# VHH binders against 2-(3-amino-3-carboxypropyl)histidine synthase (dph2), part 6

Target 1, 340 residues: 2-(3-amino-3-carboxypropyl)histidine synthase (dph2), of Methanocaldococcus jannaschii (q57907)
Amino acid sequence: MLFKTIFYQKLQKKVTTLFNLETERVIREIENLNKNNPKVIFQAPEGLKLKVEKEIEKIKQYFKQKNINIEIYLWGNTCFGACDLIDNHVKNLNVDLIIHYGHEKLSYANPEIKTLFIPAYHIFNKDEEEKILNDIKNFIEKHKSGGKKVAIATTIQYKKLLKDFNPSIILGCRGEVKEGDVILFVGTGRFHPLMIAYKYQKEVFIYNPLSKCFDKISEEEINKFIKKRILAISKLLLNKPKKVGVVLSTKKGQCRKRVFDEIIKLLEENDVNYLPILVDNISPDILFYDVDCYIIVACPRIVLDDYILYKKPIYTPEEFKLFLKNSFKYKFDEIKEDDF

## First folded at step 8 (VHH; framework vhh_7n9e_1)

Design s60 (from b1 with A59S)
Fold by ESMFold2-Fast, scan of step 8:
Structure s60 (fold): chain B 340 residues (1-340), chain A 119 residues (1-119)
Amino acid sequence: as target 1 above (340 residues)
Amino acid sequence: DVQLVESGGGLVQAGGSLRLSCAASGFTFSSYAMYWGRQAPGKGREWVSGINSGGYSTSYASSVKGRFTISRDNAKNTLYLQMNNLKPEDTALYYCAREYLEDSWRDYWGQGTQVTVSS
């Protein structure tokens, strides 16, 4: 008891980190395994890896003092989202528990190894929290005065802070926003607000909880993105591909086999030669095949954010379907439950 | 790699002014919102001011509103904080920061520049 009191008291006195890594909850779940030699893997997004390394050191120290021989591994490869389940990669290690940071469990991707999902909520001090909540309340009230209902969308980092606003939680590979006349995206970056604006064809305002600034998606920004993707699709009409690479991610949360099968069937119906390629992680250096372009059946962000990094053109399945249907009504690709 | 380097701090008398700069490199500066924070001895980090990627939207902590002005020069990859009518309670290490993207979680802060305001 004394040891636990001292240990947790020391944790409370440490400088507050930006993210709640729920050290106490992680320790409790490991203790609940009731093993003298538990085997645990820690998995985290790149930006959390160094913070998680410090967590691992604290957790090792805790269990060493309790005379428990914990075997800990840090997953060395990049983790981009909740789609990135590693249970099949580590089955030979006889792991008891996976700690997955930065995400919540996806309904369509069930891990076979017990996995604890730690959202890593952003921790704001009291003054910041009050300012953020007041800024958002003022935005809602201003639009309510104009007769408009505001729908709040956010990412996992801010879910707890925004609980009372009933926010829609947006994922990079998919997202649904509850009904409203105006959408306020509370979060960082431009990708999610741009995709939401395009998907719902509604005004999307942005509140950035780090800068505490409002912004919005401009018509120019939408047009710029759409023009670039339509141009890429139009190139397929000018130079019909003789052979395409169809790349399917084998990651459990990204293995969109139904979508892959649909694309293959469509290519066969349109007399387009193809090379089916199975990969774990999709990167520019592994796409060196003798094909004219690639159709990426995985997370759409690989195409939409990173297409410039690839030597040959890459397309989402939805983009390539536009070419085959001779349609230029752009459609955003999203991972859906029935894709698998 | 990402680098943020602050400069412009120093010792100044109450009522004086200082202009802080943050030189950014290793990323497309114009694509990211930026902000300034500070930490006084014995206190936690305090958010001071923020600016969006385009530079047309700014925000300030109530303690500095009307006295401080944040700005950016995207062509020069530089963030600024103009501090006027400085008070002893503004004494702190001032650091600039880049927003982290929700999918990367990579949080970048500079090492800071010291501001000391004498009474």
Scores: ipSAE 0.791, ipTM 0.945, lowest interface PAE 0.7, mean pLDDT 85

Design s61 (from b1 with A59Y)
Fold by ESMFold2-Fast, scan of step 8:
Structure s61 (fold): chain B 340 residues (1-340), chain A 119 residues (1-119)
Amino acid sequence: as target 1 above (340 residues)
Amino acid sequence: DVQLVESGGGLVQAGGSLRLSCAASGFTFSSYAMYWGRQAPGKGREWVSGINSGGYSTYYASSVKGRFTISRDNAKNTLYLQMNNLKPEDTALYYCAREYLEDSWRDYWGQGTQVTVSS
């Protein structure tokens, strides 16, 4: 025990990191396999890959000192979320454990290979934590004095820090927020707070834990985003598509087969010709078919963030339904447990 | 390609001033919060200052509050750090950094500009 404690302390001391990669928990889980030759795959989103590479070096060094012949692989493709499960891709490698960084387990995404999910919580020092928590408390008190209940929304990186505020955790393509008169989004980026502002038709403020600054989603910003998507949908009315590609991801956590089937039925009911396309990863280079546009049945962020990278127009299922119904009341596509 | 290029560092005596600049390109600068961080030899990174996308909300670490001022010019895609009353303890490589997106986890840092404060 003493030897292990000293070694873990030494590993933690060597590198300052922005994210808690839970090195001790990862090592413990590998040790719990009770093998002299464990085979482990590390999977991480692009921004964590270099940090995870350093983790791999530490872990290899730890097991080498214990005369355990660990075989480690880093999954080379990107990972967009907890729904990005790779177990079917690596069956032939006889892997004992997958370490999945950047998210917690989703109820509808069940891996067949034992998988450890590491959320990678953001690490703050005591002064930063105190500042962040006090800023949020002051915001809540100010609005409570004005008779308004504040709902807190955040992403997985800040869940632990904000636990006492009972936050709604926003997952990649899903934005469910508990009831409130005003919403405070605690996090980085503008997509999630913009989607929430539009969806709930409430004021959304942003608190960025890195800059320690407040911001607000403006009506102008929402209108600009929505107008851009409505214009893309209206182009379908001007030049009705003769043939549409309907793209479904085969990844376990992204294979929204029920939504795919619903879209196919709607296309058939409206006499729109279509090509059903099964893919693993959706990217511009694989969408080269003789169709007028694509409906992407996968993570809606592929459409909303990356549509400009695609040669032909791409739409979410909800966007294409607006075209079929001749409606311009925009609705964000969100991944739901019953989509599978 | 996201690029952040810092300039304005150098050698200065204690009590002196420096103004750092960060030229940003390859992304919509006005849509992102920006930060200044620093790293002294043998120490971890310290976040020094932050500014929101619109430039009207700012943060300062206690070690620099009252001495440093962060600002931005969204029309010029440039971030600034005005450093006054510099101390030997401020000696570090100063980095410009862009807000990361949780879904991407991607870190964007410049190469840094060296600030050395003599006693």
Scores: ipSAE 0.381, ipTM 0.747, lowest interface PAE 3.4, mean pLDDT 84

Design s62 (from b1 with G50A)
Fold by ESMFold2-Fast, scan of step 8:
Structure s62 (fold): chain B 340 residues (1-340), chain A 119 residues (1-119)
Amino acid sequence: as target 1 above (340 residues)
Amino acid sequence: DVQLVESGGGLVQAGGSLRLSCAASGFTFSSYAMYWGRQAPGKGREWVSAINSGGYSTAYASSVKGRFTISRDNAKNTLYLQMNNLKPEDTALYYCAREYLEDSWRDYWGQGTQVTVSS
């Protein structure tokens, strides 16, 4: 016990105070495999990889001192979300456990290899935490004084910090927010707050806990985004596609086969020729086929964030449906349980 | 490729001023909050200042508040740090950084520009 306590104190000194990698929980889960030669893969998003590399060094040292011959691998490819399950890629390695950092398990993405999800909660010092919580409390009180209920939305990294505010946790490519007159998104980035503002037709304010700055999603910003996507869809009306590539990701958390089948059926009903394409990772370099455009049946952010990197137009399934229905009521593509 | 390139550092006497620039490329600069951090010799990285995507909300570390001003030019994809009344304690390698992306967890920091303040 004393050794374990001292070891964790040393780990805390070496790890940055930015993220809780739950080293004790990881060690416990590996110990619970009850093996003298456990095989473990560590998977992390790019921003956590160097921190996870240091965790691997510490964990390896811990088990060496216990005469346990742990075999550790770091997953070298990028990891974007809880939907990046690597079980099928590593089946031949006879892996006992996968440690997946940066996310909580999604209900529609079930791994076949035992996987421990470590959310990597952001850690703030006491003064910083107090400042953040007071900024948020003051925002809530100000709006309450104006007769408006504030709903709090955030990502997994800030869930623990914000627990007393009963936040809606935005997971993967789906945004569900609890009832409120206005929404305060606590986090970084603009995609989730913009999507939420459009989806719920409510004012969305942003509090960035790293900068301690407030911001908001403007109606102009929403309109610019929507108009840009509608213009991309309208290109299909001006130059009706003769053949489209329908790209389905084989990743378990993105293999939206029902959505893929629905799009294929719609193309057949509208007499549009198509090429079904199976890929693991979607990138511009692999989309070189003789088609007029692509429908990406995977994470919608591939389209919404990266479409400018592609040589040919790419669309979400929802966007292509708007073209087929001759509709301009924009709808964000969201990954749902019934998509698979 | 996402790149952040700092410039404008140098040697300056206490009480002097320097203006740092950070040229950003490979992402939509106007959509992200930006930061300045610094690392003094033998110390870890210290947060200095932040600015939101629109440039109208800023925050500063207590040690620099009232002396440093962060700003941005979204048309030029450039972040600035105006440093006035420099002190020997401000001697450090200064980095610009883009906020973390929740989906990708990308932590982009530049290589830094050295600021040396003589007494």
Scores: ipSAE 0.013, ipTM 0.465, lowest interface PAE 7.5, mean pLDDT 83

Design s63 (from b1 with A59D)
Fold by ESMFold2-Fast, scan of step 8:
Structure s63 (fold): chain B 340 residues (1-340), chain A 119 residues (1-119)
Amino acid sequence: as target 1 above (340 residues)
Amino acid sequence: DVQLVESGGGLVQAGGSLRLSCAASGFTFSSYAMYWGRQAPGKGREWVSGINSGGYSTDYASSVKGRFTISRDNAKNTLYLQMNNLKPEDTALYYCAREYLEDSWRDYWGQGTQVTVSS
């Protein structure tokens, strides 16, 4: 116990990071395997990989001192979310534990290899926490005084800090927000609050916990985004595709087989020829087939963020359904539990 | 590649003023919220001030409110911090930072510029 106390004290002092990587919890889970030669894989999004590399060094030192020969691997490919489960790819390595950083376990994505999810919560000092919480409380109070209920939406990084506000946690293009008259998105970036504003047709404010500034999603911003996607869909009307590639991700959190089956049925009903394509990771390099365009049954952000990187047009299932139904009421594609 | 380079620090007497600059490159500056932090010897990192991407929303730590002004010039890819009525307690390394995006975990900070306020 004394040895652990001294080690944890040194560990805490040397890690100056914005994110809580829960080193003690990781060590505890590895110890709980009760093995002399545990095999552990560390998986992290790009922005955390260098921080996780330092984490691995500390963990190796800890187990070396305990005369435990830990075998650690860092998963070298990119990780976009909790949906990037790698257990099928590493089955032959006889891995005992996967440490998955930057996300919580998704209900629709069950790993076959024991996986510990480390959310990597943002660490704020006491003054920053007080400032953020007071800013949010003041916002809520102001709107209550105007007779409006505020719903709080955030991402995983801020979940712990905002626990008492009962926030809706937004993940990728999957965004279910609890009932409210006004929505306050607490987080960084513009995509999630824009999607929520369009989806719920409600006023969306932004509180950025890093800059401590308030902002708002504008109608112009929403219209600009929607117009770009409608234009892409309209290209299908100008030249009806003869053959489409229907790409299904095999990642457990993205293998939306029911959505895939629905699209296939619609293509058959409309006499559109198609090529079903199974992939693990979707990238421009793998989409070289003799088709006019692709329907991506996977993470919708592949289409919405990266479509310009692809040689041929790519669409979400919802976008392609708009074309087939001759409808222009735009709908964001969201991963839902019943998609699988 | 993302680069943030601070300048404008130096030695100044209590009650004096300094203007810090942060030159940004390697990204679309106008699309990101920016902020200033500082770290004094024996203290942890302290958030000082923030500004949204458009420059119309700002906020400040209570210790500097009314004395410091954050601003940005999106055409010049530059962030500023005007510091007035400086106090010995403001002595610190000042660094600028760019927000990370919602699904990104990559934070960017400059190396900092030293501000020393004599009594």
Scores: ipSAE 0.788, ipTM 0.937, lowest interface PAE 0.8, mean pLDDT 86

Design s7 (from b1 with L101P)
Fold by ESMFold2-Fast, scan of step 8:
Structure s7 (fold): chain B 340 residues (1-340), chain A 119 residues (1-119)
Amino acid sequence: as target 1 above (340 residues)
Amino acid sequence: DVQLVESGGGLVQAGGSLRLSCAASGFTFSSYAMYWGRQAPGKGREWVSGINSGGYSTAYASSVKGRFTISRDNAKNTLYLQMNNLKPEDTALYYCAREYPEDSWRDYWGQGTQVTVSS
């Protein structure tokens, strides 16, 4: 026990400088399979893949010392979220366990192969943690003194650090924020805070825990983003599509079949020809069909982040509905439990 | 590809000054928050200072506040750290870093520039 604990601590310390990969928990779950030849797949977002590669090497060495012949695979394709479940792709490999990094399990996406979700929480040293928490507390008190309630929103990697603030956890595919007069987004990047600023029509401030600096989403920034999407939608009014490709992801947690069926029904009601396309991973290279545009029934960020990379226009289901309804009140597409 | 290249380190006596530079390439520099970290011999990484994308919000570790100044020139894709009244305990390898976008998880740090402060 003592020797095992010391080995786990050294392994964890060497493999993570920024994110908690929970090495001890991963090893324990593999041991709990009670097999001399366990088969395990490791799945991670692009930014964690190199850290997970080092993790795999150390885990292989650990089990080799225990005379356990572990068979490990790294899932080579891109992983965008907890909704990227690979069960159907690997059923013939007789896998015992999937380790899914960077996410927590989604209630509407249940894996058939045993899956361990590792959130990969950002690790701050004690001084950084104290500064971050004090900066946030000071922000909340300042606004409370002005009669304003602050709602905290963040992403999975900061969830544990911010637990005492009761944060709303934002996903790229879904953003629900608890009631407040002002929203403080704690995180990196600008997409999530822009989305929630538009959705809730409230002032959104940003606290970046890496730089430890404040920022704010401007009205100009919101208007610029929305205008670009409205302009793309308005092109459908000027040149009404004769045929559209309706793309449905087959990934568990992205296979929004009810939304797909709704879009098909709307196209039929509006006498628009269509090609239903089933895909695993959506990329520009696979969308080469004789259609005027595509409606992407999958993760909305495929459209919102990458639309410029595609040769033909691509739209979210909500964007295409806006065109059919002759409405310019923009609405972000979000994955919901009843979409499946 | 994202590249961050630090320069400006060296040997200096206590009470002296140094200006570090970080040349950024491979991304839209003006869209990202930047920060400096350091690692002293036998110690873990320590966050030193940060700056937002627009350059109007800055932050400092308590150990360097009042002595160090972070700044950026978005037209030149360069991040700076002006270090005044240096102390022996400031001796470390200094790293430039860029925030990662949402859901990317990619950690971008430069190779570092060595700062040695003699007593």
Scores: ipSAE 0.782, ipTM 0.935, lowest interface PAE 0.8, mean pLDDT 86

Design s8 (from b1 with L101R)
Fold by ESMFold2-Fast, scan of step 8:
Structure s8 (fold): chain B 340 residues (1-340), chain A 119 residues (1-119)
Amino acid sequence: as target 1 above (340 residues)
Amino acid sequence: DVQLVESGGGLVQAGGSLRLSCAASGFTFSSYAMYWGRQAPGKGREWVSGINSGGYSTAYASSVKGRFTISRDNAKNTLYLQMNNLKPEDTALYYCAREYREDSWRDYWGQGTQVTVSS
């Protein structure tokens, strides 16, 4: 006990990170397996992988001191969301526990191997927390004085900090926001606030908790993004595809079979030839087939963030439906519980 | 490769001024919010000031408000911190940082430039 306390104190002293990796909780869950030779896989988004590598070193050192022969693996592929479950891919390794960083468990994504989800909440010191919370409270009161209710939206990194504001938690693949006259997105990046501004047709303000600056999504910015995607869809009208690759991820949390079946049916109804393709991971290197374009039935961010990396055009199911319906009212593809 | 390189630190008398620069490379500078942090000996990191991608929205820690000014030159890929009326308690290693995108978790910080304020 005393040695454990001293060791934890040394770990805390050495690790000043932006993200709470909950080292003590991870260690407790491994200890709770009650094994002398536990097998554990660590899974993390690209930006957390090097930080998780350092965590692995500390955890190995801790268990070596306890005379427990822990076998640790780091999952080499990136994690695209809480739905990126790897248990089907590692069944033969007889793993006891998966540590999944950067997300919370989704109700529709049930792993077969025991999985601990570590959200990796952003750590702010007391002064920063006070400033962020006061900035947000002042924003809310100013708009309330103008007769407008503010809905708060944020991402997983800031969920704990903002709990008292009852925020809507935006996932990379899904953005549902509670009722309000205007929306304040608390977070970094512009994808989520742009998506919700377009989806809800509401004024969206941004509060960036890292810079502590306010900003706003402009109509110009929305129009620029939508125009780019409409242009990509319009290319299908100019050069009608003779054969389309329909790509479905076999990963448990991404296998949107209902959506896949729906798009196949639509292709058949419109007399469009297709090649159904099953993959574990979607990357440019594996899409080399004799097709004119691909419909990606997986994480929509693959299309929206990475389309320029692909040799042939790629589309979300919603985007391809716009082509089939000869419609230009853009709709973002979102992963829903009933997609599976 | 993303790089952030700070310069402009040094030894200065209380009440003096310094201008810090942060040269950014390896990414589209104009697309990212930037900020300055500092760390004094034996203390944790303290956020100092932030600026949005367009340079028209800024924020300051209460301890430096009215004395420090953050700015950026997107054409030169450079972030600045003008520090006036420096106090001994401003002594620290000053870092510039780039916001991380919500989907990447990739945070970047420079090596820092030392500011020492004597009385």
Scores: ipSAE 0.790, ipTM 0.940, lowest interface PAE 0.8, mean pLDDT 86

Design s9 (from b1 with E102D)
Fold by ESMFold2-Fast, scan of step 8:
Structure s9 (fold): chain B 340 residues (1-340), chain A 119 residues (1-119)
Amino acid sequence: as target 1 above (340 residues)
Amino acid sequence: DVQLVESGGGLVQAGGSLRLSCAASGFTFSSYAMYWGRQAPGKGREWVSGINSGGYSTAYASSVKGRFTISRDNAKNTLYLQMNNLKPEDTALYYCAREYLDDSWRDYWGQGTQVTVSS
């Protein structure tokens, strides 16, 4: 297939692309539908949307040359990861395939429309790959010489590069790390390594594969974060809520109905009035109700990252439980299989 | 609106020095790791050097180690690359980059500043 070879050769020349969007695999899966008029939806995190827009243009050109009348849509709403399954929202469009970028399939959330998950692994050149792997191997060997087993944790972008280290994959606020004496988080940002440091009460080092620098989560950093959230919870003691909005996301991977029901029961047991609110996407604009605060039964990062954008206080289910129990032993809200 | 603007490139003879600057705006500079990449004509982009948010941890590609020094001034929102003992092989467009956060996927790069090393 000559034109296919030329097309893939052009894709290979995009030396400025950081992420492997697996264009060849996407095309193959669409071809495997064996239809002259396939209907495909592309879904991506905000930071990948513009890159995926360019992918859509390439894919449209490919199928046009093949005389296949492909109908493509880009999902325009916000996407926060693997838990954002849209299949139930688009069933009336008779879609044949959904392409979900930026994550892998969740074990407890099964799409009803055929969905292809493209992890969008970070592409490193050979020199970078060698340096990253050697830096990590040297770190492991140094700690092994000191009698310490290193557990590796990372995010989806680096999973393929690190496969030989058998890493634990951190997803959103859910972080399960395999057994080790110390943890090396390979990734960017400080939220995930801070969460696992607090959760496991172990020393957490960071290796940033973009800067190739080592760093460490300090006890001071952990304490500062926890104290800030405890202060927010303590405000509920000073201004005891008379009525609370309990917000449940209807997204398939976030519809934590068991957690929602548990919170409702606790509110009833404590004689706190409440308003149950069903939403697809949570934003400041939709939380305008006559309540004192909101409990967000959805992605915990909405509370932890964006609370300042909201007119009224917002809390995770775990945070509100601390208030009801009059406890200051902080616990991160994590999405679990038994939440549904 | 995140902006990264590189400056300081130019034509220099082998053995010479140049100092590159990257002016950052539109985000809390002191909260992000930064790095420099370069791309020679007809070749792919390669990583050159990185620095953590606090400026106390740095890393270098083997090809530049001992000759280049990365630094940052968080009060001025500026990233630097001091390049000494330049070689013709260092000829490239040099880019300033901010790390993307693993949950956002938003990567930011400047337009680049050209460095040409004559023999």
Scores: ipSAE 0.800, ipTM 0.942, lowest interface PAE 0.8, mean pLDDT 87

